# Ledger of designs, part 13: VHH binders against Phototropic-responsive NPH3 family protein NPY3 (NPY3)

Target 1, 272 residues: Phototropic-responsive NPH3 family protein NPY3 (NPY3), of Arabidopsis thaliana (Mouse-ear cress) (q9fn09r205to476)
Amino acid sequence: DWWVEDLAELSIDLFKRVVSTIRRKGGVLPEVIGEALEVYAAKRIPGFMIQNDDNDDEEDVMEQRSLLETLVSMLPSEKQSVSCGFLIKLLKSSVSFECGEEERKELSRRIGEKLEEANVGDLLIRAPEGGETVYDIDIVETLIDEFVTQTEKRDELDCSDDINDSSKANVAKLIDGYLAEISRIETNLSTTKFITIAEKVSTFPRQSHDGVYRAIDMFLKQHPGITKSEKKSSSKLMDCRKLSPEACAHAVQNERLPLRVVVQILFFEQVR

## First folded at step 4 (VHH)

Design q6 (framework vhh_8k46_1)
Fold by ESMFold2-Fast, scan of step 4:
Formats: structure tokens, sequence, C-alpha cells
Structure q6 (fold): chain B 272 residues (1-272), chain A 121 residues (1-121)
């Protein structure tokens, strides 16, 4: 639609008025409104498509904050109206512009409705300046909590477990990948935080724990200064009985793993 | 059975472009770092580029930085190498390889058959 591109040239106040008028008159799908919001955000929010740290103007920060808050308020209520990726980009911008609790809470709720659609890169959200970590890991924990809460509610209402089990399996895979990547790039990731996040998806259905093992080993490789007790606690996250033969072959030669874990893997491989 | 099938090679003039693809099967693709290597006649196999399992981290040999771009699509179990501004020195057989992601780039676990790239006037 050519008019969607034209709407992106309008001031935020005029954009809001035009979109509201279109919605009031009806005849436009929520997905089209979602597209208009995404195009507008991409053109008007600096760095929206690419995470960008270049903002020296305090007046620009105030304007961007107000613009983002207005866009969030305009999101259609229909789940299919916007992609999970778009919602996460809005969330990243809200963290960067230090928006209020209300906007973050609404975005987190919406992302939790469809977290299985996210990719690992979506969850690598930069923290505000002055913190101990470069990436905001607490916000990812919040997104997982939203997903868990909403899935438990759906389990109570729905007659079929298959759809919820599929979503849980996809989120477990997503979080395993996230933990491996964040362990690679975030040197200040604590053992406690790593374990806390991993435990939130530990009960989700999985075909194997290969992803869990990969995340643990990446954490151990990139954090050589942790204690022996911390290595033991992290290694307990994986169920050695659920490792593939390939993962077992790798693990038994892995000098980063505690000896006890290697012995357990060898034992379970013989029983299998 | 683990399989890596590289394709997209061919003949191209200097300054041209090619896109290589490597289709993977038989393992959980997102758990593996993927790499591209090349070997010209009479030379040792050399590293070209690598991408982490998530796709977030990428690595390039100095000779290809700014010209080549590695990417992956985990839903299609495929890794790609977009090669731009090709030079005669890029002529080689290109191989894709998979690594659990826990060892150095030189210690890849699985290798594809290769696809020939020839850059000549």
Amino acid sequence: as target 1 above (272 residues)
Amino acid sequence: AVQLQASGGGFVQPGGSLRLSCAASGFTFSNYDMGWFRQAPGKEREFVSAISGSGYSTYYADSVKGRFTISRDNSKNTVYLQMNSLRAEDTATYYCAAQWGLEEPSEYDYWGQGTQVTVSS
C-alpha cells in the first residue's frame, strides 16, 4: 500500500488522528494498521531497525519517548495485528529511551503471547548506560515469566495440550540458544542469573538436552574464573539421560566439565 | 546421517557476485556453528567466514572482510555466503563445515563436498 508509506511522513499527532479515523470508519484489517505502525516506527525512530547508540540531544530523547509511547497506545488488541519481532523492537526502543513502566508492561504482555516466534537476536537487548552488564538480562526473564503465566492460563482453558507443548518446546529451544549466545558475549553474566533463566524453561518438553549442554559449555568456556561449586551447579541443569550420542561423545572429552558429570554421562550412555 | 551440500559456485568475471548455499541435514542445525573454507590448487585450505548457531556472531578472514557476508536460515537448515566484488584470488573450491561450537575454528566436525568458484576475465 502506497498510503502506508505516505502516512509515515506525518507528525505523530496527525498520524494518530488519521489512523484513528481509519479505524473508526472500519473496513481495514488490524494487520494493515500494524503495518502502518511498523513503517512509521522504522522511519521515525533512530536506529529502530538497527540498534544504535548515537543520541546526544536531550530534546530528541523526550520526543522519541513520547512518539514511542503514542505508538504503543495505538497497537491493535488483535494478536495477529503485529509480529513478535516488531513488539521486541518497540521494547528495545523503550529500554533505550527509558520509557515508563506502563509501556514496558504492555509490550512484555504482548510479546509473552507469542514468544515462540522470537529469535535469539531479538532477545539480545542492550541495557541502559551505567549498569554492570551490557545486555538487559532481567527483561528477558520478565518475557519468559509472561509466557509461562499465559501458557498456564491457556492450559486451564484449552482441551488440547499439543499446541501448548509445541509452543513450550520452541521457547525452550529459543532460551537455550539465548543462554549460549549471551554467555559468549556478556562477560558479566553471573552464575545465579544463568541458572535462574535456565530453570524457568527446565520443565518444558524437549527432544534432547543438547541445547542445554551447549549453553552450559559456552558459559563455562567464557567464564573460566567461576568456582568449582558454580561449575557443579550449572552442570546440574542438564539431564545426562537426554543427551544425544553425539553430545555424549563431545562431553566425555570436555575438560571444562566437572569429572562427576563426565562419569555420569559415561554411565548413562552404557545403560541407554 | 549427517550431510552438508554446498552449491552456487560457477564462473564469474572480476567484480562480479555469487551466492553460495550449504544445505544441512542429520543434526540439530541451530546447535552448530557453520563455516566456509576454500582451497585453491597447490595451496592449503584456508578459513573464509563463520557464523554462530544463533546467527548473531559472525567472523571473517581479513582477505574477505567488507566483500563477503555470511548468513544462515535455521528454519531451512541452510548457511549462505554472499560474495561481492570478486577477485581472481578468490578462485577456489569452497567448502562448508559444521562445528559443535565449542572448539577453535580449525576443529570442524563435518565437511561438505565443495563447490567450485572461478573468477577470470
Scores: ipSAE 0.461, ipTM 0.735, lowest interface PAE 2.2, mean pLDDT 86

Design q7 (framework vhh_8k46_1)
Fold by ESMFold2-Fast, scan of step 4:
Formats: structure tokens, C-alpha cells, sequence
Structure q7 (fold): chain B 272 residues (1-272), chain A 121 residues (1-121)
């Protein structure tokens, strides 16, 4: 829409007043309001279109926090009004500007409604300075919990199993990819946290466990100091019977895997 | 039946640009790290760039940093190499390769056919 670009030039107070007036008059789809919010955020929030890089301006943090809180408050309630990618960008900004728990909780709830639309890069959210990890892994766990809770409620309401299974399969693939990437780039990722996140999607339908294997292998490769007990616990996340022939061929030559796991793979490959 | 089809090579003058593509089939593309390698006549094959399965992590040889950009589109099973500010030294046959995990360059599991890039005035 032509007017959407013009609104992005307004102060946040005027932007809110104009959007509110448009909504009161009616005749505009929630998706158009969502577009206006996204264009405004992209123009007014530094680094909004860049997933993990921004210029930290200490002087503007309070102003940016207020701006972001106002934009979150203006999000239309309709699920289709905004994309998952836009919601995650708002969440990343909320972490960067240290917004309150209320805003993060609302964004997490909304992201959980459509988590299957996200990509791995979307989930690589930087933690505030001074923490033990560079990336905020706890926030990703919260997003997964929201998806699980909402999907289980849909299952209880006798929603189509096929539709729910497709959504769950897409999220399982997303989380497998996330675990592989975070294992590579986050040296302080604990075995407990890796396993906790993986277990949250362990019951989701999958065509194969190749993604699970890749995540485990990346974790083992990048965390060579973990104990034999930790390696065994991590390896238990995959079902060796669900590995593709290609994954089996890779795994049986993989010295990072516990011997027990290699033996199980060889046994199941022979029986198949 | 894993296949990697590299394309987009050609002739370009120094300072010019080319975009290489590598179309992949026969495996779950997003589970593999993808790499670009090159080999000039009479020289050993050398690493150029790599990208993780998700597309988030990228790696570049020192000789191409700031000039080349690797990217991938998992919905199209394709990896790309955008080559800017090309030099005569970039003349080589470019190969794409795939592996489950990022290891040494010799650890790549699958290799495609090459596409020739020639930089000359």
C-alpha cells in the first residue's frame, strides 16, 4: 500500500494515532496494519533487517525500548496479520533493548502460534552482555514450549492429525538445525541444555533422524571435553533405526560416537 | 544418486563479477554443509568458501574475504557463490561439494562437476 511508506516517516506517537484512526474507521485488513508496523520498524529500529548485527547506541536505548513496546502493543490480534519472521525480529530487538518480560512473553506466545514458519537464523538471538553465553538459548526453549503447549491443545480439540503432524515435522527440522548451529557457534552450550531442547521435539513425527544425528555430531565435535556419560546421553536422542543409509555410512566411521551406538547402527543396518 | 551441478562460470574482465550456482539433488540439502573449491591448471585444489546447512555460518579463504559471498536457498536446493572484484588469480575451475559436518576440506562427502571461470583482459 502506498500510504504505508509515508507513515514510516512519522514519530511513534503520530504513527500510533494514525494507525488507531485507520482501524477505527475500518475497511483495512489486519494484514495491511501488520505491513505498516513492519515497514515502520524496519525504518526506525537500527539493525532490524540484519539478524544478529546492530550498532549499539547507549544514548537511544530508552527511546528504542519505548518505541518497540509501543509497536508490540499495536500488533493486531489476528494470527495472519504479521509474519513469524517479523515477530522474531521484534523479539530480537526486545532482547537487545532489554524490554520487560510482558513484551517478550506476548511475542513468544505469538511466535509459538506459527513457529514452523521460522528459519534457523531467526532463532540465533544474542544474549545481553555479561552473561555466560553469547546467544540466548533460554528464549529459544521458551518459544519451543509455547509451540508444544499450543499444539497439544489443538490435538486435544481433535484437529486434523495430518495438519498438526506436518507442523510438528517442520518444527522438528527447524530445531534439529538450530541445535547443530548453536552447537557450532556457542562454546558454553551445556550438555543438559542441548538434551533438554532436543527432548522437547523428540516425539514429533520425522521421516528420518538424520537431522538429529547431525545435531548430535556437531555437539560432540565442538565440545570434545564432555564426559563419556554425557556423550552416551546425547547419542540416546537419536533412533538408530530411523537413520538413512547415508547417515549410517557416515556414523559407522565416526570416531566421536560411542562404540555402543556404532554397534547398534551396524546391527540395524544388517537386519534391514 | 547424489548429484551436484555447478554452473555460472564464464569469461570476465578483471574487476568484474560472476555468480556461480550449484544445484543439488539426492539428499536432504539442509542437513549438509556446502563448500566451494577451485583448481587452477597445474595447482592443487584449494578451499574457497563454505556455508552451514542452515545458511547461518559462512567461511572464506583469506584470498577471497570481502570479495566473495556464499549463500544458499534450501527451498531450491541450491548454493551460490557471488564473486566480485575478480582478479586474474581467481581463474580456475570451481567445484561445489557437500558434507554432513564441517571438517577439513578433504572430508567432503560429495563433489560436483566443475564450472570454469576465466578472468582476463
Amino acid sequence: as target 1 above (272 residues)
Amino acid sequence: AVQLQASGGGFVQPGGSLRLSCAASGFTFSNYDMGWFRQAPGKEREFVSAISGSGYSTYYADSVKGRFTISRDNSKNTVYLQMNSLRAEDTATYYCAAQWTYEEPSAYDYWGQGTQVTVSS
Scores: ipSAE 0.365, ipTM 0.695, lowest interface PAE 3.3, mean pLDDT 85

Design q8 (framework vhh_8k46_1)
Fold by ESMFold2-Fast, scan of step 4:
Structure q8 (fold): chain B 272 residues (1-272), chain A 120 residues (1-120)
Amino acid sequence: as target 1 above (272 residues)
Amino acid sequence: AVQLQASGGGFVQPGGSLRLSCAASGFTFSNYDMGWFRQAPGKEREFVSAISGSGYSTYYADSVKGRFTISRDNSKNTVYLQMNSLRAEDTATYYCAAPWGYESDEYDYWGQGTQVTVSS
């Protein structure tokens, strides 16, 4: 829309007043309001788009926090008004600006409504400096929990098992990919945390457990010093019967896996 | 492996147009936001434009708004940058990027650049 770019030039207070007036008058779709918010955020929040966060040293944290809180308060209630990607960018900014729990909770709830639209890169949310981990893994757990809670409510309403299963399958694929990537790049990821996240999506429909296997293998590769007990616990996440022939061939030669797991894979491959 | 191949650069006079293309391979293209960046000699790399995986959302640097249009064709694994009303200050090497990679930073999927030169 022609006026959306013009609104991005306004101060946040004036922007809020103009958007509120437009909404009060009616005749504008929630999706158009969502577009206006996204364009405004992209222009006014340093590092909001795909830019290097190291270059954002000039931001005023208090000013950016207030700006972000105002934008979140203006989000239309309609699910289709904004994309999952935009909501995750707002969430990443809320972490960087150390926004209150209220804003993070609302963003997490909204993201949970459409988590299947996210990609692995979206979930790589950097933690504030001074923490134990470089990436904020607890926030990802919160997003998964929101998705699970909301999906269970939809299941209880007898809406559509096919649609819910499709969403669950897409989220399982997303989280399997996330676990593989976070295992590679986050050296302080504990075995307990890895297993906790994986278990949240363990019952979701999957065509195969190849993604689960890849995540386990990446975790074992990055953590060669873990105990035999920890290796067993992580390996139990995959169902050897659901591995593709290609994954079985790889796993049989994989010295990172416990011997018992390799024997189990060989057994199930032979009887399939 | 993942690859990004930028093309379409060249020489144009002020006021001319060019269409840049970035062909992607080795990953599920529609799941990733894609962006264009540029770097002029002696200057730091700067953001030009970005597009969401679905194509629903687009973003532009102030210097190119109204002149450049980013788009993508997920069936062809390609992102485009249509550059109109080109100015001498648009002269730079243009790069396409995806926001995550395997190595060490958010733009490990930086592709080969394509040179754009705007002069009379």
Scores: ipSAE 0.000, ipTM 0.152, lowest interface PAE 17.1, mean pLDDT 81

Design s1 (from e6, 21 letters changed; framework vhh_8emy_2)
Fold by ESMFold2-Fast, scan of step 4:
Structure s1 (fold): chain B 272 residues (1-272), chain A 122 residues (1-122)
Amino acid sequence: as target 1 above (272 residues)
Amino acid sequence: QVQLQESGGGLVQPGSSLRLSCAASGFTFSNYDMHWVRQAPGKGPEWVSSISGSGYSTNYATSVKGRFSISRDNPSKTLYLQMNSLRPEDSAVYYCAAQWGYESTLYDYQYRGQGTQVTVSS
């Protein structure tokens, strides 16, 4: 709290030594250590609050990489010690500073433990300059895979199906929103990648497939040159039986959808 | 029943700021792109700004870029327009509009509010 701001003025080496000493003495909660790390990161890492503020200076990148690697190594093991948002900001910084695979894997693992706390903006991670895409879509796929792995471990260790179903529902909503946004802003998003990501959450519980439909429609709108086969494959992601009346009303007027899909929607709305 | 209710308009001097709000009900707010559209006396409707359902993609008309900021709070189902450095030419009735996905014209919105009057004059 009051000393956390003062601690942020220290060099990374001294910060590490002081925090390690505090932890060894055992008088401070992991959440307070997490707060100290977050305040330090916000003070010392350029662009930590917004990824786009990165410096391209080689010397600064090396220094920032070392600092970030040290902060990651200091993360308390307790799950409640740091927020998902903080972990994702560290991950965005690790991509920007080209940190090693070890740090990225640890951050991805920890994010996977609480991915349901993330928002769509958290997943819009910029790729390094010179790639095919502006945004790093593969990293989002990795985060979903980690969430699945961590959820399977929770299923094995406890019988809280309601908690796991709630987490899965929240992640499904998150990824539906992510797919709609990335489809809008990433012109080079391939049909294969869109489908792969959507399929990873396809079995998760949902009240409706309206979010899936919105993602598909945005993808079709922004990628008018895709083949009939690609349109059909994309449309198969949604269950027409789970569309709201509002989504059905929109879909039957939607010239971007294959005619067969429109007919299916009309049929299932009629028998509902 | 679907409703959009704008508020926050008023009479202000040039250079002033206003924040407009739009309260939504009767639909799944986060599934809709939201728009601010204005209509000045004797002119047709003019699109001002848009925000995606998740809140992360925003667009602005050239005339307001850098002065206006659109945002939304999905839990409270509210859309906002922060208007800074207001000019006499910003005087208009401001409408909140909701769109499921496709928009071919300014009149193709799924839902529209009743509007709130903004008057910028000395």
Scores: ipSAE 0.385, ipTM 0.712, lowest interface PAE 3.3, mean pLDDT 85

Design s2 (from e6, 21 letters changed; framework vhh_8emy_2)
Fold by ESMFold2-Fast, scan of step 4:
Structure s2 (fold): chain B 272 residues (1-272), chain A 122 residues (1-122)
Amino acid sequence: as target 1 above (272 residues)
Amino acid sequence: QVQLQESGGGLVQPGSSLRLSCAASGFTFSNYDMSWVRQAPGKGPEWVSDISGSGYSTNYATSVKGRFSISRDNPSKTLYLQMNSLRPEDSAVYYCAAQWGYESTLYDYQYRGQGTQVTVSS
């Protein structure tokens, strides 16, 4: 839309008035309003579209916080009005600007409505300086909790099982990939946190447990200092019966795995 | 069944750019870390770069860091290496290799392609 880029030149107060007036008159799809918000955010919030840009660090945090809070308040209620990627960019900005719990909670709720649309890179959210990890893992856990809560509520309302199962399968794949990447990057990731996050999606439908195995193997490889008991607990997350022949061939030779797990894989391969 | 096919090599002058591609088939591409390994005549294999299965973790040899960029497209099962500011010492046969997770040695690769020749000379 031709007017969307022109609106991005306005102050936030004028932008809000113009968008409110357009919506009041009707005839504009929620998706178009969502586009206007995203274009505005991309232009006005430093580093919004390109993370770790050479952006102007002199931007006033208080001013950026007010801007972000206003944009969040303007989000159309329609689920399809904005992308999951845009919502996660807003969440990342809310962490950087130290926005209140209200904005973070609303963004998390919205993201939970369509977490299956996210990619692994979306979930790599930088933590505030001074913490033990570079990435904020607790925020990702919150997003998963929102998705779980909302899908359980939809299941109770007798919503389509096929659609819910597809969403759950996509989120399981997303989280398996996320756990593999965060395990590679974060040497301070605890076994407890890894298991807690993995368990939240453990009951979700999957065609195979190759992704689960991949995440476990990466965690074991990058965390050689964990105890034998912790290795066993982590390995219990995967169902050896659901491993592909490729994964079984790798796992049988994998010295990082507990011997008991290797024996189980050999047993299940023989009875197939 | 498992196949890796490299392409995009050629003869170029110093300072030029090339983009190498590797088409994968016969395995679940997104479950494998992918690497580029090169071998010059009379020398052993040299690891150049790797990329995680999801595409979000990348590593580079010090000799190519800042000049080369590795990337992947999981839907199309294709691995790429963008090579900029090529030097005569970059001349080698370039291989793509698949591994189940990051390995510290060049010999832990499970699958490797036939290679594509890159020659940088005036």
Scores: ipSAE 0.235, ipTM 0.632, lowest interface PAE 4.5, mean pLDDT 84

Design s3 (from e6, 18 letters changed; framework vhh_3k1k_2)
Fold by ESMFold2-Fast, scan of step 4:
Structure s3 (fold): chain B 272 residues (1-272), chain A 122 residues (1-122)
Amino acid sequence: as target 1 above (272 residues)
Amino acid sequence: QVQLVESGGALVQPGGSLRLSCAASGFTFSNYDMSWYRQAPGKEREWVADISGSGYSTSYEDSVKGRFTISRDDARNTVYLQMNSLKPEDTAVYYCAAQWGYESTLYDYQYWGQGTQVTVSS
């Protein structure tokens, strides 16, 4: 809509007033309000879409913090009103502007309600400057924990197990992809952190373990200095029986895998 | 059966643009890194660009950086190469390739298309 673009030119106070008036009058879907918030954030928050803009000016940071807090307060309560990607962009901005714990907790909670909608790129959140890692891996662990908490709440409310299993399968696929990507680009990813994150989704349903294998292989490839024990521990994350023929063909020629794992794959391939 | 089919190759003037497409079938597309290679007459095949299975990581050969953009659409099992500011030296047959992960260990687990001809000439 044309008015959505026009609202993005307003000050935050006027924007809030206009949106509040529209909501009070009714007749507008929560998704349209969500769209207006997203367009406003994209135009008014530096680096919101691309996350490569640093705000070192103290007064700018304080103003951006206030603006972000206002936008978060305006989020419709309806789950479908905003995308998971938009919520993650707001979370990234809240980290950059050093927003309080309560704002970050609320965003994490909402992201956890629909983490299955996220893509791998959404989870590649840059860490604050001065840390050992370029990407914030702990925040991803927090989002997985929130998803587990929200799923347990849905289970307690007698929601369909089939729907919850589908969400879990999608999150497992998401995290397998995330682990492969973070292993490629994050040189300081520890074996302990890789395993911890992988284990959080290990009980989720999967049709195959090809994604798990890809993540393990990428981790082993980018971390050639790890011990034989660490290689064994990482490799135990996958069930060799759940590998596709393509993955098996790759794995049996993969010098990075422990010999025991290669032998198990060869054995299971023969008995299929 | 694994198949990669390239399309979009054409004759274009210097400074022009082309978008190449590669449609994939017969494998789980999202598990594979996708790459574009090119081969000029009488030369060996040269890597141009790649994109990770997640779509987040991209890499480019130095001579095409800033001019070419690789992207993928996993819902359509298709990888694209948007080529801008084309130069005569970009003239080549362009090939799509699919690989398990980024690097091969013992074997090159590449699935290759048959190529599409790009000619940049006035």
Scores: ipSAE 0.370, ipTM 0.699, lowest interface PAE 3.2, mean pLDDT 84

Design s4 (from e6, 17 letters changed; framework vhh_3k1k_2)
Fold by ESMFold2-Fast, scan of step 4:
Structure s4 (fold): chain B 272 residues (1-272), chain A 122 residues (1-122)
Amino acid sequence: as target 1 above (272 residues)
Amino acid sequence: QVQLVESGGALVQPGGSLRLSCAASGFTFSNYDMSWYRQAPGKEREWVAGISGSGYSTYYEDSVKGRFTISRDDARNTVYLQMNSLKPEDTAVYYCAAQWGYESTLYDYQYWGQGTQVTVSS
């Protein structure tokens, strides 16, 4: 819309007042309000469209924090009003600007409503400086928990397993991809955290476990010092019966896998 | 049958641009990390750029950072290398490679194309 770009020139207080007036008058779709918020955020928040940035100036951080909190408060309640990607960018900014738990909790709740729309890159959220890990893995666990909680509520109300199974399948694929990428780039990822996250989606519908296998293999490659018990526990996450022929061919030559797993794969290939 | 077919190589002047394409067939493309390698006459083959199977992580050799961009289109089973600000030192045969995982020390599951010649005239 023609007014969206013009609104991005306004101070946050004027922006809020104008948007509130537009919403009060009615006749504008929630998606248009969502667009206005996204354009405003992209223009006014450094690094919003690309990735999380380091904060150099405390006064700027306080202003950005206040701006972000105001934008979150203006989000329309309709699920379709904003994309999951926009919500995750807001969440990344909230982590970067060290916003309070209330804003993060609300964003996490909203992301959980449509987590299946996210991509792997969206979930690579940088942790604040001084932590054990470069990436904030706990926040991703929280997003998965929100999705699980909300999906269980939908199951109870609608008894519509087909729709929920489709969403769960998409989230399983998303998290399998996330685990592969985070294992590659985060050397301080513990076996316990890897397994905990994987287990949260382990019961979700999947036609193939190639993604699970890739995630396990990436983790094992980046953590060569883990115990045989840890390798066994990680490998149990995958169902060898659901591996593609390509995955089976790779796995039977994979010295990182426990021998028992290789034998299982060879056995199941014989009966296919 | 597994195939990787590169295209787009040409003779170009310094400062010019080229887009290389690699069409993949015979395997589940989205499960593979894709890379571009290059080899100049009398030199060893060197890695240039890589893109993860998810498409969300890209990696570059220092000499090409800011000039080259790798991307993939899983719907078309194709990986691309956009080369800008080409230098005579970029003259080489460019190869597309597919790897099951992030990095493979085993050639058994690495697939390679036959290469496409890029010549930057001096």
Scores: ipSAE 0.173, ipTM 0.584, lowest interface PAE 4.7, mean pLDDT 84

Design s5 (framework vhh_enristomig)
Fold by ESMFold2-Fast, scan of step 4:
Structure s5 (fold): chain B 272 residues (1-272), chain A 121 residues (1-121)
Amino acid sequence: as target 1 above (272 residues)
Amino acid sequence: EVQLLESGGGEVQPGGSLRLSCAASGFTFSNYDISWYRQAPGKQREWVSTISSGYSTNYAESVKGRFTISRDNAKNTLYLQMSSLRAEDTAVYYCAAQWGYESTLYDYQYWGQGTLVTVKP
């Protein structure tokens, strides 16, 4: 709405007071409150709307932390009130500003409710300075765990998993893409962490394992020093029977794959 | 089966802007790294920019800061936003899909037909 831009000019304390008053009086959709929060964050948090995580070197981390904590506390409870993308931008900011456990837990819970809406780029969350990795892989694992928890609760209530199967399929696709990209850009990604994350979505319904194969191939390419046992363990994540003809053609020429996997694919092609 | 179709080329003045699009069909677009290449008359095809399946971007040094690559996986479409165009940018621009980094089978095997960009004096 037109007044949303005007609210973004207010101090955080006044903004909170005005929004709280509007909510108490009622008559405004949760989505409009969500829009007001997003516009406020975009205006007041440096770097908030960029595709990657980036902070102004001169920013006052304590003031930004307080502002972010206040915005998180104001999020409407309705799932449709804010987008997954907005929640992930808040999460990226919370990591950059080193916010407390409570804010990160609440954001992770909210993101887990709608993780299927996220893009791979959304999950490339930079780790705080001084860590061993450039990207925070543990936080992504936490988001997947939250998604699993939320989905299990819905399964128990509905006695039907049609919608949950669709969400799971979309999250599996998302995580396959994430694993491929993080394998490419994160040199310190361990085999154990790669497999742990992949296994969390391994039972999710999938029409194709092309994404799984791509993730494995990217990991093998960027980690040529891993053992034969590690290559075998990674390759077990994919079902060769679910590979497209294009993926099979690629895999047959792929010297990074264990020989037995290539042989299985060749036999499978003959019996098609 | 597999098709890449570029559009958005045309004539533009130096310093102008154009937005190229590449519509993909016949394959799972989201699994591919998609690149823009260009070829000026009498020269070899040169790489311009790539966006990975994970949305990471890379640019040739000559276009950094002037071109922006993006993708919309829901629409199976690749974009190239070009600004501050120079005479040297005159070329046919091609969309190319690559499955993995080093596959000779898929390395730029899926090429579009190209779209002409002409920077007029």
Scores: ipSAE 0.013, ipTM 0.408, lowest interface PAE 8.0, mean pLDDT 82

